# Designs tried in a protein design chat: VH-VL binders against q9h9l3. Part 245

Target 1, 176 residues: q9h9l3
Amino acid sequence: PRKMVAIDCEMVGTGPKGHVSSLARCSIVNYNGDVLYDEYILPPCHIVDYRTRWSGIRKQHMVNATPFKIARGQILKILTGKIVVGHAIHNDFKALQYFHPKSLTRDTSHIPPLNRKADCPENATMSLKHLTKKLLNRDIQVGKSGHSSVEDAQATMELYKLVEVEWEEHLARNPP
Key: E = the ipSAE of ESMFold2; O = the ipSAE of OpenDDE; V2 = 0.75 times the mean of E and O plus 0.25 times the DockQ between their complexes.

## First folded at step 13 (VH-VL)

Design ia9 (framework fv_fezakinumab)
Fold by ESMFold2-Fast, scan of step 13:
Structure ia9 (fold): chain C 176 residues (1-176), chain A 123 residues (1-123), chain B 111 residues (1-111)
Amino acid sequence: as target 1 above (176 residues)
Amino acid sequence: QVQLVQSGAEVKKPGASVKVSCKASGYTFDSYYMHWVRQAPGQGLEWVGWINPYTGDTFYAQKFRGRVTMTRDTSISTAYMELSRLRSDDTAVYYCARSGTYYYDSGPRFDPWGRGTLVTVSS
Amino acid sequence: QAVLTQPPSVSGAPGQRVTISCTGSSSDIGLGYDVHWYQQLPGTAPKLLIYDNSNRPSGVPDRFSGSKSGTSASLAITGLQAEDEADYYCQSYDSSLEGWVFGGGTQLTVL
């Protein structure tokens, strides 16, 4: 059986007007929600916009942050060969400059049975906060000081577990 | 219609640098990665690297790191590949090719391809 | 050498079926990465023939088909025609190399 992990990344704005999303934190949890990785990551480019409202990243977090190249190597070592769960996960993979196989990727923002359980249209893209509240009766991303990528990764894994048996069977019959 | 138009053939001496261009048309330049692939005479295809035109981010195959530089000019929808410190075994046709990004539906398949630029390295 | 293994050549007569194999490893096809196929006619650039294991771009006839199983993929060509004489390349992504990889190419001769 393949191991399963969940990932959530926080990005800051770099480049012109801060429009480029650069990796600034990554959290990875195992199937039970235990933290396997959680580091602040120093982008190779100047940070224009910390996007603190969403990212939770502040200048202080960058002081001893792991350089991008080193962090990326550590992260990819954990992800390779595993089923990776995330929410809108392609944003995380893009920030990592990483291509994970489609067959081993589970995106909780695009799982029709999960939306169905939440009484949402099957093809709608629902936020992690909304799905977590509806299905787990848990409030995440509380306040305006930014998200916790650990909390988000844990919530994402718990959401996936609600549909895991049904969705894995669907994927076996209908490979991506 | 999507099209990639490459610059013309080049002849270079060992130790020189070459810069090949690839002008894109018929699509949103920033929405796709641009790849470079080479093919030595009578040999197979070898991936060199990619550039994300939106960000300017690049990723190069290990073999070419330190010798290749990929850039783009978004104002003219043109990607460039510069290869330095040329050796005779760099003689090849160099192709540009478009691919989808990690969250684009087309994914990482290469379509279309430019017609290729022959680079000959000889003394 | 090439990362993915293809036979260097295959041949068939007009109207026959040929199959071209593409064998990878646990770091590419075996890890679940999709396989794409390209046709290269003499003197031309490669052209996408099959993508995401089994899908055809518009304009590619249905006599070309692809499949993938385990660490390998196959391209099947039925009803061979003289204009199919070309080099065929498979492609995937390799996690250990962190890049796109190609097969060594298969030269198809229509006898």
Scores: ipSAE 0.677, ipTM 0.858, lowest interface PAE 1.3, mean pLDDT 91

Design ia90 (framework fv_fezakinumab)
Fold by ESMFold2-Fast, scan of step 13:
Structure ia90 (fold): chain C 176 residues (1-176), chain A 123 residues (1-123), chain B 111 residues (1-111)
Amino acid sequence: as target 1 above (176 residues)
Amino acid sequence: QVQLVQSGAEVKKPGASVKVSCKASGYTFTSYYMHWVRQAPGQGLEWVGWINPYTGDTFYAQKFRGRVTMTRDTSISTAYMELSRLRSDDTAVYYCARSGLYYYDSGPRFDPWGRGTLVTVSS
Amino acid sequence: QAVLTQPPSVSGAPGQRVTISCTGSSSDIGLGYDVHWYQQLPGTAPKLLIYDNSNRPSGVPDRFSGSKSGTSASLAITGLQAEDEADYYCQSYDSSLEGWVFGGGTQLTVL
């Protein structure tokens, strides 16, 4: 079996009117929730919108942030060959400019059994905060100072564990 | 109606640059990656790189870094590949090809392909 | 050299079955990346024949099928016809190169 990790990234707005999402923080945890990586990342382009309410990123975090090229190399070394769990994870991979194998990707925003367990429509895209509260009885992303990507990655791994056996069996019968 | 129309054949001298165009129609240009692939006469396919037409971000195969530049003009849904410091072994048909931005779109497979642009490099 | 290994040629008679192998490594097919197959008739652009290991685009007959196991993939053509005479290329993504990679191509001759 392949090793499993969970990832959560924070993005800031770059480009025209801040509409482009650029990587500004990444957290990766192992199966047990231990932190493997957690760094602020300096985008190569000018930051137009820190999106601080969501990202938790502020100007001071950029002072000692790891440049994008270096951080990307470090992150990809951790992700390569592993089953990677995330929530709306395509956004994280897009910000990383990274193509992870579909067969090794687990997106907790697109797992019908997980939504069913939370009494949500199976094909709806539910927020990480909502699923975590419903299924783990835990409040994450509290307050207005931004999210903890470590907390989000840990919650994402725990959510996946709730449906892991069922979903892995489904994927074995219905390869992506 | 989805089409990729490429510019015509070019003949260049060693050391020159060539710029090939690929005009897209029948879909939202900025919603897909555009790839460039070349094929030398009687040889196989070789990937050159991609451009994200929405952001302008590019990624090039190691062999071509420093010599290739990919750009786009969203107002006319056209992608460009410019290859500089041409050598005789750059003689090839250059194809543009579309792929999904991620597996949720159409995946990273190449469909459709342009018909190709023959670039001949000779003295 | 091509990153993915294909036999340079295969041949068969009309009505027969042929298979074309595509061998990668632990950094591409072995890492779980999907394999796509393209058919190229002489003087034409490649055309998508099989995607995501085993899926056929609209218009591709079921005589063409794909499979993947470990570090290798295979394209099978059954009920071989003269019109199948073409070059066939496999493609995947390689994590070490961070790019798309192709097999060297296989020329299919229908006897």
Scores: ipSAE 0.648, ipTM 0.865, lowest interface PAE 1.6, mean pLDDT 91

Design ia91 (framework fv_fezakinumab)
Fold by ESMFold2-Fast, scan of step 13:
Structure ia91 (fold): chain C 176 residues (1-176), chain A 123 residues (1-123), chain B 111 residues (1-111)
Amino acid sequence: as target 1 above (176 residues)
Amino acid sequence: QVQLVQSGAEVKKPGASVKVSCKASGYTFTSYYMHWVRQAPGQGLEWVGWINPYTGDTFYAQKFRGRVTMTRDTSISTAYMELSRLRSDDTAVYYCARSGTWYYDSGPRFDPWGRGTLVTVSS
Amino acid sequence: QAVLTQPPSVSGAPGQRVTISCTGSSSDIGLGYDVHWYQQLPGTAPKLLIYDNSNRPSGVPDRFSGSKSGTSASLAITGLQAEDEADYYCQSYDSSLEGWVFGGGTQLTVL
């Protein structure tokens, strides 16, 4: 596939009072929005809080979920050497216990031209839902049964494509 | 000011274990990763592993897996590194060093460093 | 052996410019990971000198600079001073080892 992918992960709460975010689903799409990876992932630790309203994860999704170590290996094989697009992507990388090169990372929550197009302050962190509605005239994350990481990854890629030329030029002149 | 204060020098026999401490002050202990790096006499720097003080998650360099254990005590902002089944070639200064958790929050560079703990393994 | 390659020593006279190279591979610097540099004075802990290829922490004079290209990075020191005598280490992250890696270190001698 193309050398650019978008990722979105869903996390559940583990650890004391469920405050630790552990990976429970990961979706990766290519430049055209085709799904390259979409799996439920079993955390190595006991799940305290499924965070279902946001994650869409329920206990039944864990029954045949891919163990974290195996899923992580599969995901890293897809991400390595590619430009990876995400929204607040640091949360996804932390849940993966993974360090992706900064120069190959594109975070749609920290791209000033994208906020400018949405009539938002350039240095504010805007939600994926807000930017998608403003710039793509599309409602995502609708309802209370949880988000679709596939839908979120696809929206994230489309948002990035709106500023890709301008932002890549900026990064070439101002390496991160 | 941000400081990392390490425990004092240790002398151990081969086969023993050693536990070195690193007490952090001047910042939020759970917001940064803590790394351990060693340096044998006259040699270069060698990364041992890291701990996330917030979660307790650890990641160790392959060379040390099975022999190293990293822990922390958030109530006293202290990180620990225990190395077991010591060999003479484990003789080194062991440093703790702080890093950010991701590029936007602090960056994954090591700053500051503790002054080091000399561990001598001799028979 | 160290994962990143540095020359073991470099020397220059006061006021001159020296450069210290750091060569990696396609799994670290070549993959796009940033390079950091540390200065270690005799008997002391390493101190962050340059981070994210070319940035200086507060208190580091601008005569120290860093650059990165392809699989390699360089530390440049201009206006050499006697107090610059130290060991210099480059550092990056290696994806195949999934860990931080250091160069073997370069001893800088002034005069």
Scores: ipSAE 0.729, ipTM 0.885, lowest interface PAE 1.1, mean pLDDT 91

Design ia92 (framework fv_fezakinumab)
Fold by ESMFold2-Fast, scan of step 13:
Structure ia92 (fold): chain C 176 residues (1-176), chain A 123 residues (1-123), chain B 111 residues (1-111)
Amino acid sequence: as target 1 above (176 residues)
Amino acid sequence: QVQLVQSGAEVKKPGASVKVSCKASGYTFTSYYMHWVRQAPGQGLEWVGWINPYTGDTFYAQKFRGRVTMTRDTSISTAYMELSRLRSDDTAVYYCARSGTFYYDSGPRFDPWGRGTLVTVSS
Amino acid sequence: QAVLTQPPSVSGAPGQRVTISCTGSSSDIGLGYDVHWYQQLPGTAPKLLIYDNSNRPSGVPDRFSGSKSGTSASLAITGLQAEDEADYYCQSYDSSLEGWVFGGGTQLTVL
């Protein structure tokens, strides 16, 4: 068996009109929810839109933030060879400019048994907040100060653990 | 109809630089990565690097770092690869090829390929 | 020089089956990265033949199939035809190099 981690990233807007999503924070937790990595990350491009309402990132967090290339190296060292769990994880991998193997990736926004347990349509893309409330009876992403990527990564791991046995068996029979 | 049209053959002397172009049509240029792959006469395929046309970000294979520069011009949907300080063993056909993004839910298969640009480095 | 290992040549008669192997390591195929296959006819650019281990692009006949197991992948060609004579390359991604890697190529001769 491979070790498993969960990841959640916060992005800020760079490029024309702030339309490009650039990595500004990354949190990684282990199977038990312990924090393995949590750093603010300085994008190589000028930040146009901090997207603070969602990201929780402010200009002050960029002071002494880890430069993107260094942070990316640290993060990839943690992710390589592990099963990586995330919610809409393609956004995190885009921000990291990283290709993780599909066979080692678990996206809690696309696991039909998880939606079924939440009494949601199996093919729907449900938010992390909704699934966490329905299945774990916990409120995350509360308030106006932005999301906690640590909280989101922890919730994502706990959600995956609810369907882990069933989903791993499914993947063994139906490789991605 | 997705097409990649490359510039014509080049003959260069050792120590010179060469710049190859690849003009894309039939798709949204900024939605896919552009890769460069070379093939020396009678030899196999060797990946050089990629550029993200949307951001201008690049990533180069270790062998070519310091000698290769990839750029693009989004107004004419064209990608460029410039290789400097040419040696005779840089003689090869240089291909551009499109891929999906590196990201989890996008496969990085190379399709389509340009027809290739032969670069000959000789005295 | 090539990161992935392929036999340099393979041959078969019309109508026969051939298999081309592609062997990687723990940092590429063995790490779970998908394998893609390209066909290169003499004097032409490579063309995508198989992607994500076993999928065929539109227009590729079902005589071509791919599989992956452990650190290796295979391309199978059934019902060989003269026009299948070409070089075949496997490709994957290597985590240590953080880049795309190719096999050395296999020349298929149709006898």
Scores: ipSAE 0.673, ipTM 0.868, lowest interface PAE 1.3, mean pLDDT 90

Design ia93 (framework fv_fezakinumab; at its last look DockQ between E and O 0.78; V2 from the best seeds 0.00; counts 0 for: pae E 7.2 > 2)
Fold by OpenDDE, second read of step 14:
Structure ia93 (fold): chain C 176 residues (1-176), chain A 123 residues (1-123), chain B 111 residues (1-111)
Amino acid sequence: as target 1 above (176 residues)
Amino acid sequence: QVQLVQSGAEVKKPGASVKVSCKASGYTFTSYYMHWVRQAPGQGLEWVGWINPYTGDTFYAQKFRGRVTMTRDTSISTAYMELSRLRSDDTAVYYCARSGTHYYDSGPRFDPWGRGTLVTVSS
Amino acid sequence: QAVLTQPPSVSGAPGQRVTISCTGSSSDIGLGYDVHWYQQLPGTAPKLLIYDNSNRPSGVPDRFSGSKSGTSASLAITGLQAEDEADYYCQSYDSSLEGWVFGGGTQLTVL
């Protein structure tokens, strides 16, 4: 069996009016929730909007942040060959400008058994915060100081573990 | 209709630089990656690199790093590939090709392709 | 030079079935990356023929099919026609190279 990791990224706004979502922090945890990677990342373009309320990113975090291309290399090295778990993970991969094999990707925002367990419609897209509260009885993303990507990655992994057996069996019968 | 229109054939001497253009139409230029692939006469396809037209970020094949520069002008939906320090073995048809930015956005398949630009390097 | 391995040539008579193999490694096809196929008619640019291992774009006849297993992929052409004479390339992504890779290409001759 392949090793499993969970990823969560925070983005800031760059480009015209800050509409471009650029990677500013990435956290990766292993199956047990141990942090494998957690770095602030410096986008190649000027930051227009730190989106601090959501991202938790502040100007001071960019002072010694890892340049994007370097960080991307480090992150890809960790992800390569792994089953990668994330919530709405397409946003993370898009920010990384990276393609992970579909067969090795697990998106907790699109797992019907997980929604069913949370008494949510199976085909609905539920937030990480909602699922975490409902299934883990834990509050994440509280306050106005921004999200913790480590906390979110850990929550994502724990949520997936609740349905891992069932979902892996499903995927084995129905490969993407 | 989605189209990629490339610049005309080029003839260069060794050591010179060449800049090929690819104008996109029929779709949102910044919503797709632009790839460059070359094909030497009678040979196969070789990936050169890609650019994110939205951000301007580029990623090159290791073979071409330090010698290739990909850029874009979003105002005219045009991508550019410049190859410097040309050698005879750089003689090839250079293609631009579109791909999605994610699996939900047509994925990393190349479609469509430009008609190609022949670059001839000879002394 | 090509990372993916294809037979240099295949041939068949009209109406026959032909297959083109594409052999990768543990860092590309074997890692789980999808395979795409392109058809290149003489003197023209490549055209997408199969994407994501087995899907056909609009306009591609169903006599073209693709499959993937392990570290290899295969393109099958049934009911071979004269207009199928072309070069065929497989494509995937190589994680070790951090880039897209092509097969060496296969020249299909219709006898």
Scores: ipSAE 0.911, ipTM 0.948, lowest interface PAE 0.5, mean pLDDT 95
Fold by ESMFold2, look of step 15:
Structure ia93 (fold): chain C 176 residues (1-176), chain A 123 residues (1-123), chain B 111 residues (1-111)
Amino acid sequence: as target 1 above (176 residues)
Amino acid sequence: QVQLVQSGAEVKKPGASVKVSCKASGYTFTSYYMHWVRQAPGQGLEWVGWINPYTGDTFYAQKFRGRVTMTRDTSISTAYMELSRLRSDDTAVYYCARSGTHYYDSGPRFDPWGRGTLVTVSS
Amino acid sequence: QAVLTQPPSVSGAPGQRVTISCTGSSSDIGLGYDVHWYQQLPGTAPKLLIYDNSNRPSGVPDRFSGSKSGTSASLAITGLQAEDEADYYCQSYDSSLEGWVFGGGTQLTVL
């Protein structure tokens, strides 16, 4: 069977008025939640807004951060050929300037059985924080220091496991 | 109505450069990647590279690295491809084509295409 | 040489069914990347015909269909009509090349 990983990224603001989201941290965990990758990443363009309250990224993190091109290569090597789990994962792939096959992608923000378990409308887009609290009894993204991409990737993998058997069977019947 | 309007045909000598333009209309220019694809006379399609019109980031097929430069002017919704050190085997129709930026956005398909710009390289 | 392999030509009579194959590798179609098809009428730019393996854009008749399995994809045309005479290209993404890849094209002749 294919190996499965979960990914989460933190972004900073680049471009005019800081409106472009550029990759500044990426964490990847395996099925058991072990960290396979966790690096701060230096965007190839000027950082206008660190977005620290949400991203947890500070100027000091960029001092020794891995340049984007190098980090992207490392990350893609890990993702290639694997089932990749994420939350609103299209934003992560956009920041990576990367396209992962749909058949190998699992997005916890778009899984109807997961929403049903959380007593949410099946097609609603629910936050990772909300799903994690409802279904795992954990508070993530707490405090004033921003999100942890390791914490978020681990939570995402645990959420997927709640519906993995049902959803994998669904996808086998209904290939994307 | 989404349209890509390309500049007119060009005749160049070997060693020269050419710059082809592609003006977009009917959609938000900066929200989609722009690709360049070429087709030599009587032959198939060959991908040249892409530009992200918002950031200016580019990625080129290995065959063209060092000779191609893709740029854009967001104020007039126009993408450009410049190919330098032209050779006779660069004679082709050069198309611009739009694609999405992530897996939910139409995927990596090309729609629409420009009508093409013939570049002829002859001495 | 094209990264994706297509037959150079196919032919059929009006009303017939024809298929056009598109064979890739484990780094493109075989890795799970979608296949798209383009129709190129003589003297014109390519036009999107099928996307994401089997979807038709608005205005493409349902006699055009696509499928994908393993390292290969197929375009089927039923009820063949004279206006279907064109060149057909498959296209996908290849992770090892980090780029978009095309088939060599198939010339369809309607007899």
Scores: ipSAE 0.055, ipTM 0.672, lowest interface PAE 7.2, mean pLDDT 89
Fold by ESMFold2-Fast, scan of step 13:
Structure ia93 (fold): chain C 176 residues (1-176), chain A 123 residues (1-123), chain B 111 residues (1-111)
Amino acid sequence: as target 1 above (176 residues)
Amino acid sequence: QVQLVQSGAEVKKPGASVKVSCKASGYTFTSYYMHWVRQAPGQGLEWVGWINPYTGDTFYAQKFRGRVTMTRDTSISTAYMELSRLRSDDTAVYYCARSGTHYYDSGPRFDPWGRGTLVTVSS
Amino acid sequence: QAVLTQPPSVSGAPGQRVTISCTGSSSDIGLGYDVHWYQQLPGTAPKLLIYDNSNRPSGVPDRFSGSKSGTSASLAITGLQAEDEADYYCQSYDSSLEGWVFGGGTQLTVL
């Protein structure tokens, strides 16, 4: 009965030598993969490194981007009270400066049954690209123009659905 | 091994500012958030805010916004909390406490705590 | 006022069981945020006693246990000992305040 969404964020480099990861795009999809939110987000600090090869973010995307404080409020309103699925989701939550309840968080980079289905060691951290190719026979993050956070969020939800019944039963018996 | 060492007791007049320090050791200072919590004599615990030592980002409880400033110095693994425009009801023991930034970083629970710094505000 | 509600005091005799309640709302415990418990001995800093609802840090006796249901949590102490006299605080995170919140504290007296 509790609604489920998947999230993926793109970060740019701010701070000294661009070493700080700041939120620059966020995509949220529902259980069926429909887009609930997809906005470019303007960091409050000067962007040193767009990290375009991975983020897909360019200067033109920042012109009409939603300021961080406003975007954060919109995003948190969508996430609150829902089961949130992501891949290495701690990076997304850190960029949002947000603490989502552990019991409502599903991280596809830390689900042993998912790695098992992919013929990978259960305790290994596998990339979203690898798991998606192995389990869904789909290529994501293709090319050199950056990732699509919508595509990544959709793939993440589909990966979770492969183990949802087994993992939810495990969590019910072994609460985090 | 993991330890938080706080500065000594302070006595201040109303209207003054106080700056409390918390020196971390035994872990990577920039991998955890640092929180500040206060406790007035005979009263309960009250969360003041946190700082991310890696980025310098801060978040303060609404009650303290405009009066509190949190900073850090990564070269000496030390966090600071400065409270301005002190009132008598700011008399309290001020604790620093560590938390993880995510569930896999030991979660958002507070462990360890510093021993506390007594700040007395009196005329 | 504290955001989470605890009884101000509880008491019991050595060897007995006591339970300390912690009541929240739909924006904190009821939203699924974990509850942590801290023990504060007289004149000392709080010490983590229970984390993530029911887990014990190394060194905490199994006489201490935690549970959570709905908008509330409980700390149970069995086989009470004189050394258990302390103040006990529950803690969670509140989404509407976007911050950590504590209970008002419960003073345990071992008679």
Scores: ipSAE 0.752, ipTM 0.896, lowest interface PAE 1.1, mean pLDDT 92
ESMFold2 (binder alone), look of step 15: mean pLDDT 91; pTM 0.928
OpenDDE, look of step 15: ipSAE 0.909; ipTM 0.948

Design ia94 (framework fv_fezakinumab)
Fold by ESMFold2-Fast, scan of step 13:
Structure ia94 (fold): chain C 176 residues (1-176), chain A 123 residues (1-123), chain B 111 residues (1-111)
Amino acid sequence: as target 1 above (176 residues)
Amino acid sequence: QVQLVQSGAEVKKPGASVKVSCKASGYTFTSYYMHWVRQAPGQGLEWVGWINPYTGDTFYAQKFRGRVTMTRDTSISTAYMELSRLRSDDTAVYYCARSGTYFYDSGPRFDPWGRGTLVTVSS
Amino acid sequence: QAVLTQPPSVSGAPGQRVTISCTGSSSDIGLGYDVHWYQQLPGTAPKLLIYDNSNRPSGVPDRFSGSKSGTSASLAITGLQAEDEADYYCQSYDSSLEGWVFGGGTQLTVL
């Protein structure tokens, strides 16, 4: 069987007016929710906006953060050849400048059976917080101190497990 | 209508540099990667690298690292590829081509392509 | 050498079926990356013919189809026509190279 991991990244604002999203933290968990990787990452560009209310990232976290090039290499070694689960995962892959095969990618923001279980329209893009509350009866991303990428990755894996059998069977019959 | 319009043919001597342009229209320039692909006379397609027009980030094929530079100007939706220290075997048609950044965005397939710029390197 | 392997040429008569193979490795097609196909008519830029293994862009006739299995992909052309005479290239992404890779190209001759 092919190994499965879940990823969640935190981004800070760089570039003009902080409009560019640059990787500043990455968490990866295994199928059981154990942490395989969790590091603060130093963007190569000046940070204009820490986006702390959402990212949880502060100047202090950047002091000994892993440089982007090194962190990217470490992360890609973990992801290569594995089924990677995420929520709106295209944002994470863009921040990593990484092309993961779509046949090995599972995006919990685009799995119709998951939305169906949550009594949401199949074609709607629901937030991780909403799906986690509806389906796992658990509150994540609470407060104004920013999100925990570890917590988000763990919740994402648990959400995928709810539809794993059904969705893997669908993908086998309807390859992407 | 999505279009990529490239600059005209160039003739260069060995050791010189060449800079080819690719002007995009009909779509949001910063939402797609721009690739450069070359084709030597009678030969196949060879990928050179990509640029993300939104960030300015680039990635080059190993063969070209150290002598290719890709840039863009978002105010005129134009991408550039500069190849330095030219050799006779750099003689080729150089194409720009658009790709999505992720499979939900249109995927990483190349569409459209520019018409190509012939670069001839001869002594 | 090209990273993906294609036969250098293939030929057929009008109305026949031809197939063009594209063979990769465990770091590209075998790793799950999609295969795209491009048609290049003489003197023109390549044009997207098939994307994501088997999908046709608007305007491409259903005579063209693609498939993928293991480390290989195939382009099938049925009801061969004179205007199909062109070079065909497969393309994928290679994880080890972190870049796009092409096949060496196949020249289709319609006799």
Scores: ipSAE 0.672, ipTM 0.873, lowest interface PAE 1.5, mean pLDDT 91

